# Miniprotein binders against q56419: the designs that were tried, part 41

Target 1, 326 residues: q56419
Amino acid sequence: MEGRTLEEVQEEVFKRHGVLVPKKELEDLAKALEEAGLLLTEKVEARLKEEEEKLKRERPMRLAGLSYPEGEREARAFLEAFRASYPGEGEEARVLLMPHLEPSRVPEVYGAALAALEKTPPPERIYLVGVAHRPLKEKAAALPVPFQTPFGPALPDLPALQALDALLPFELFNTPLAFREEHSLELPLFFLKGRFPEARVLPLLVARRSPELGEALKVVLRDFPGLLVLAVDLSHVGPRFGDTPLTRTLAEEARRRDLGFLERLAEGEPEAALAFLGANPTRIDGVEVVASLLPLLRERKGKVLAHRLDLEAPTLSAVGAGTLVL

## First folded at step 18 (miniprotein)

Design in5
Fold by OpenDDE base, fold request of step 19:
Structure in5 (fold): chain B 326 residues (1-326), chain A 108 residues (1-108)
Amino acid sequence: as target 1 above (326 residues)
Amino acid sequence: GDLIERLEELAEEVIRYLKEHGEEELAREIEEQIKDIIEALKSGDTESAIEIFTELAETIARLLHRLGAPEELMQKVSWLIYDIARRLGMSPRQIYDMSKRFSRAIER
């Protein structure tokens, strides 16, 4: 490493490839490269390039056997159990807000999403809008390839994706490596593919609010009708997120913000929902997604089907999750 | 040079599939249309090239869909068409309209 720190290499890799490589991985690679007499940067770049080339063909499962079963039979039983965890009935969705949190943490919230999907006619396509937990080159991105699931591949709607790209002032097909391990798409897609096996998918990520995305999608949805899914979590509070350990007061504030946000969305007032959060001190995950999709959420009335603030006991932290139908 | 190469690649993929399925007449028609596009480009008539290409893209989509072309081929052809459209300098509206027509052509 001729004069560059691991942090500088990490930043360079991030700037070039949109991947934050853990410092430990960089250290291990640096040691291996020092032993091999090879420049760390070249091997890292070669590996990332290979992964990027693979992502031009398909997005493999990353959480199969961890967050959900790999086998189709077991996956179907998983869906049924999650649906059973929600005792209520769903409503027909034109827009579905659902979580992307680890399913086992909030089973009834995913169950509520499944209940809504039971009342929803099979769409031709699903616009799946997730949260970018890794930086993107642009405000938003799409990965126009098959996503692997236990139910078979979720196939992209290429014409609709191309139409969307045409209406955006930036390249939609950017930062493919950001999708490689993005759970905000993979976890919701499991449930969506299980319910709608024939639906095409538009896998979208939002890193920063893009009003242009919402305006473009409004046009696209007119000509390419489908189900809009917002795969977003709610509040993130506790030590993992820079707060004190979870207290009753902190939990009540998180719930108040989550429910106040969802209720205003259910009233068809997404601007009021954003305004209600202010500086977003409880770190609602879905803010940038909602801010990007305002034209699609305005005047749409719906119902909050489920909400949970789930404690992560080892870190004394909590994450909010909700299901909303519009 | 790159645009012509991509047009030739599109032609090769589509014509090969059509011939394999006994559609020799349609394959010849596609080949003729690709030649017309290339000639228009060589003459500097980009507008005519875009017009012919837009109609051809829809025709290809319909034919491949009707013949039950595999998903892999449909994806490859879709991307080739999109790449060619961009290289032709098609406007956002033209690309959007082309994509809409393609989508309608492959609806069941």
Scores: ipSAE 0.877, ipTM 0.953, lowest interface PAE 0.5, mean pLDDT 92
Fold by ESMFold2, fold request of step 19:
Structure in5 (fold): chain B 326 residues (1-326), chain A 108 residues (1-108)
Amino acid sequence: as target 1 above (326 residues)
Amino acid sequence: GDLIERLEELAEEVIRYLKEHGEEELAREIEEQIKDIIEALKSGDTESAIEIFTELAETIARLLHRLGAPEELMQKVSWLIYDIARRLGMSPRQIYDMSKRFSRAIER
């Protein structure tokens, strides 16, 4: 009833159906609908509270059987196939930038990440930094619980997470519900856990750039050495993102922005990489993570191993993904 | 109030595990150190409580690691130690250093 009075509803029913419904019956119906709406709200709130409490104990797989295989044997075969899709060799990574885009769309970009991990000594821990797709109560967050994978649980590095939390001017362990469906952690973690099954994980999200996070991580990484992973995608162009359908010109611009960004990062120039993007017209979503982590990226040189601007044919849109080792 | 209850919970978990593994002398030592912390708190000597607790936290990490404590217990103890440290009013640097010592004590 879009702001209509009971009399207006009564009149409309009579005009349409020839039946005059007493006002009392309409009043009773309105009350019943209101009561049902309150019960639905209470049910939703109770479920969200239950989901939040569950996430304080563990983070279950959400994309098994959708983005990667559910079974361990099939998951190992999946890793091998993805490595095989990248014919090159990797380099040792102290910092790895890899995508969080659907793996089947950019198989060789994930394969390049696996190639880099082959050259990387098994770390004691992995600092996995993704992009929050749900609002956080703070600029950044962590979920200090086991993340389930087909290869077993990825266990949290609690001492390192607690050390990080102690150095931040905000509570790091905030917004558990934001992790519930966060693919920017789950998809990269599948590949990382498959290669480094004994490594512990610091699962981190950035919603908005946080210089405080970068400064604190610089200190923590010195005393708790490990692999730093930026789990970020690059350009987002086309109608799904508010543009015209993908054209050769738009695709060329997106590729130029993606590669120019990655190459400047590879030269140890993260501020220059951000400045190169300007207003970020192709919507590279890695910028907030890079802007947070400046102290960890400065003067660290490396190499771009792979890049793809992947076409979403049904939406005439594209998303860029890359693999960078530093 | 809650701080003493958390200290007693930590003690219960650690002492139970030590006794189950025949470490009754070490369990007695842990119990005495927890008692010393609680007595310092009751007398208002928070600085002494922090000093004793910091050394105890590292000792607990080392003992449980040596005895092959299951991951579930290690996580519970790590959280109890972190929660107690915050309730004691330890500075960010003190908590950071304690977390580093804990991590070093459980390295392979």
Scores: ipSAE 0.846, ipTM 0.944, lowest interface PAE 0.6, mean pLDDT 92
Fold by OpenDDE base, fold request of step 19:
Structure in5 (fold): chain B 326 residues (1-326), chain A 108 residues (1-108)
Amino acid sequence: as target 1 above (326 residues)
Amino acid sequence: GDLIERLEELAEEVIRYLKEHGEEELAREIEEQIKDIIEALKSGDTESAIEIFTELAETIARLLHRLGAPEELMQKVSWLIYDIARRLGMSPRQIYDMSKRFSRAIER
């Protein structure tokens, strides 16, 4: 019986579950399975099933001790240091656009978000809309469970999530495994929970533009008021993303696209922001999120607080990050 | 069968909590309302079942919140209510309205 290659198993798991299992993990699993005489596919499926069952109760931290401290005391010091990295003052936010990039890469951008949150009255709930870096069954999804943080669990707003689901033409509670390792929610949530410990959360992911999501959220936000947070990165340029190594010209184009996008959002013209990007040649991460939330962004004026294009030197690639308040 | 079982599960969770906190009269009232819903369903009167259930859901939310029910119980009850609402064939508007009423009942 010619054993499936690791690549075939990876592809099969991806096709079945929408999860790309790292090759290293598959290799380790293959070794363990060779020792156990089990088929790699069966063990992977069993593990994914177990993880899916766990996600019915809570979403554990995945980046604690890596991207942020696991301990509460250290986590508070981390927040203060990030706030200190931004020398300016914030503004009150009704909508906050902030990054989900590794915090250490863009500390002042997260610092600007914290500065805005300092000027924001504590919301009852936070609509946290991230980017799905894994396939979803539907255009958007929610995971209606507590998200673990160093500050305690971020509790879901179940009534608001249920209300949102009721207004959508698709099942909102889909693809729980896509949330398992999704950093676009976990990293922003650290800062949000640290600032607003009592706020409930609606953890949302967008894979593809969903006008239905924006229209539904517009209704929900009327009856369930809260802070809207767009956890999105901006341009992705360089070899990691299919470009040549970063040049001055490429960096200038990335910055132009990022700032032009953010400025048009700050003017309350989200359609103009999308139109400005066109085919999105610098791969702004947040396009599908913004396109989904157009009804909530229209006519809202605000301010760009911070922007950075951060170089990843080992790959000669760069990622844009920004903080915008509306 | 599945719908009735979910209603019974909701009743059990709520009634148990109420009795543990000395609210025996309220527990009896909830039990009676659940029985009324089940009877309406058995008779084919789904509209009456939905109406009674919608009011009961809000009542349960308010009572548990007032008594300071633990978050785990509140989440369990919320999901049971939502699942029952879907199984009853409640419209999107009915589910939305129920969720809105539930939220207001648990506002601090």
Scores: ipSAE 0.877, ipTM 0.953, lowest interface PAE 0.5, mean pLDDT 92
Fold by ESMFold2, fold request of step 19:
Structure in5 (fold): chain B 326 residues (1-326), chain A 108 residues (1-108)
Amino acid sequence: as target 1 above (326 residues)
Amino acid sequence: GDLIERLEELAEEVIRYLKEHGEEELAREIEEQIKDIIEALKSGDTESAIEIFTELAETIARLLHRLGAPEELMQKVSWLIYDIARRLGMSPRQIYDMSKRFSRAIER
């Protein structure tokens, strides 16, 4: 019904087909369509509720067999291959910045992260801070459940998560459905769990910058020490992201901004890193996470281990990825 | 209402595990401490209830860890303790300190 009354529909049918359909039959049809729409909506709502309840108990693998191997044996070989793609040595990390881009696109960047983890004493816990790709009800969220991996479940550090929640002016445990498909946690976690199988995890997402999160994490990290991981990508440029076609000039600007951002972070100057980006014209993914975590990044000097601006040939677009140790 | 039910649920989970591992005297002590918390709440002495509960939470963490409790039980108990702490109206500092003590009790 294109916004027409039943009488108008009746007249249209008669005009086209020479048959006068009784008004009651049209009324019955309209009622049936409305009821079918309500039933479909109810079925979708029930499905989403079911998924939400499952996520309150565990977060299953979504990318096994797609982005990384499904089996443990193959997964261990995968880690070794990625480490080999970065021939350099890492540095010990108290803070690690690593990507969440598809691993096969930037193997040496993930390899550099593995090299850093190789030099890092096994932590009791990992603060894994990703980027929310779905809206959150608050500025940030956590899902305090086991995350499945080929190396076994990554168990949540419930005391640390509860301590963090207690310090925040909002409920940290919100929006469980946003974690269902969140690759910014799953992809880095594969590498982290593979190297630190005994570490517990704080799986955190940032949707919008939260100074409160950074201040609370500064307190929590003092009493619950661990490895802080910023699981973020860098520049996003090209038509896929709303730009004109990718040019050499745009690609070089994206690379320059990526490296300038990372270098300022490596000097312990996160405010300067953010200021360098201005309006963030190349859409560096990590800005909201860095802006949230300023108290944890200030005066921490370190080293950029790797960077790649990777071309997406089908979309004539590119995404930057880097590895930074602090 | 619900606070007392959560306290009794915590007691039931912990006591069941302690009895399974031959710790009948400890199970009795946990039961008595839960009773003391409930009596303090009925008398309006929330400060005493919080003090007893905080010590109980750390004790439960230590006992379950020593007895090798499975992760499923540890997670359930951790959540019950957090839920009870919030229902007791514990401050952010009190909850933070309790969570720190729990974490220290299960490190070894």
Scores: ipSAE 0.832, ipTM 0.940, lowest interface PAE 0.7, mean pLDDT 91

Design in5
Fold by OpenDDE base, fold request of step 19:
Structure in5 (fold): chain B 326 residues (1-326), chain A 108 residues (1-108)
Amino acid sequence: as target 1 above (326 residues)
Amino acid sequence: GDLIERLEELAEEVIRYLKEHGEEELAREIEEQIKDIIEALKSGDTESAIEIFTELAETIARLLHRLGAPEELMQKVSWLIYDIARRLGMSPRQIYDMSKRFSRAIER
């Protein structure tokens, strides 16, 4: 009924069905639909409130049995298979950039991350910085609760999270519902928890570049040392993202941008990496995360371990993924 | 009113755990410290309240850690302490320092 008068609806019904519905009946129906809509809204709001209250205690798995196995034994086999998909050796990471894409799409990229983690001493804590695919009330947020995994709960580092919040000019714990279905944390966390079962986690999301976050984290990391993980994907190209179907030219451009971005990060030049992207026409999703963490990425040299541009054939679209150690 | 209630909640959680583990003397000491904080607040001496609370927070963290308190309790206590610190009007630096001290107190 959006934008149509009751008279127009009456006429349409008459044209289609040969029945003249009285205006009063249409009014009653409109009212009933409105009431039903209001009831639905109230129900949704109540459900969201309930979910928000639950998120004060834990973040349940959403992708168990879909993206990764729910059972621990199967989950361990999954990790081993992904590690096996990367034939190389890793390097010790102080900063790890890894994907959050569906693991089955880029197994060797996750395998490269696992290879790096094999060479990394077990951290006391992991700063896991993902991409917010849903709106946040602030530029960044944290969910300071246990995240469920097949390997047990990933426990939060509350003192470090609180210290971070204290240094930020905004409330860090601002949008719990944004974490409910956020895969940018859940998928990387599976691999991280599987490798470092005793590490505490700081689950962070970035919606918009926050220089304040990077500066605050620089201070926090001094007093609360740990592994920094950037859970980011790279280029998003094709019809799902507003482009034409993937062509050789488009794929080459996506790869060029992905690799050019990662290489500049590997050289310790995060500002140059951002500048290289310009308007980001291939939609590298990690831009806001990197822009927020500049103080932590400067002058850190590292290595690109893996890259893939993965085709989603049904949509003729592609997503870039990479693994970088610093 | 809310601040005092949160202090009392912190006291209750910690004292309960201590008593359940046979640490009645420590429980009394914690209770006394909480009373001192409340009295300082009632007298308008917020500075003294913050000082006593900061030391108490570290003490609680250390005690619960040494006794092997469950993670759920540690999390609850951590949040209560943080909430109280904010309600006391502690500066960002004071909160940061308190959190740092708390973290060090629970390091293995």
Scores: ipSAE 0.875, ipTM 0.952, lowest interface PAE 0.5, mean pLDDT 92
Fold by ESMFold2, look of step 18:
Structure in5 (fold): chain B 326 residues (1-326), chain A 108 residues (1-108)
Amino acid sequence: as target 1 above (326 residues)
Amino acid sequence: GDLIERLEELAEEVIRYLKEHGEEELAREIEEQIKDIIEALKSGDTESAIEIFTELAETIARLLHRLGAPEELMQKVSWLIYDIARRLGMSPRQIYDMSKRFSRAIER
């Protein structure tokens, strides 16, 4: 009906159905549909505004009882079980790359992160950089509020966040709703808060590569020292991600690309790591974060502690996860 | 306007807490510095307002931290200070340096 006159619609209805609908009745129907659409939009916008206002005060747990225990005692036991899943030794981290994949899928990869944290002096603050799974209004964003955890609230480092915002050519505090269900911050934060209960947090998301973010963070980290965490997953292959079903060949390629990427980062060569991926045919999740943070990754040598390409049998797909210390 | 309103809001939050903790002389000093900032703004002397405000922001951070101010108050004050700094037209470098001084004041 839209884009046609009511008379044209009336004629078409008569031609098809042999019934002449009065023009007034068609007009009433069109008006009702327009009003119903406007009312639905108003309700959706009101709900979104309410959720946004809540997120300007705090970010509640979304995955307690699902991905990790809700109670503090059980949460501490959970941490220890994950540490035990990695029998190796860690190394001190100035920069830690760790996953945000469901913890039960890659327990030894999270365990390797815990092993690294055991060797790491408690920082004053943690720069937690995740991957935006919802659109941001800018290339990157922060949510400067307490994030709830079973170990108590992870408090924001407001002076450091404000210093960072001041140096950026865009407003850093720009998309609260994008944090509502963002597991790339919540899942790593559980492990980080459990090990460093006194550290403040800078909860950051990257949607698209931002060289400006990396340059600003390099300055901020000099005056506000802390632990830099890249909370990223690696290859995504198989039908869930638009590929053919997972084959041994595709899995081997994904593993080789994951490890080649991590090894080049471990050599302090982040540009070489990005070049190695080319068009990123296995969809390594960390590319936009690494590309943003080049100034913080150059010349930092370290070690790959763990890697797994985890199979999703129901979807014939796989996701890679790794732990890297620099 | 909005800037003066924010300055008065900052003053109210800080002075109330200081008085509740027996720091009436410090509360008077903060009140006087807020008045000096407002007077400088009314005179068109933005540079003096920024200088006084920058020192005041660090002083407030140090006092509230020493007195064990609750996290909710520290967050409100941190945001008011940041909002006022932007409304004063402080440069990115000035805001960065102020934030660094604030952070140092609350580390101990």
Scores: ipSAE 0.844, ipTM 0.944, lowest interface PAE 0.6, mean pLDDT 91

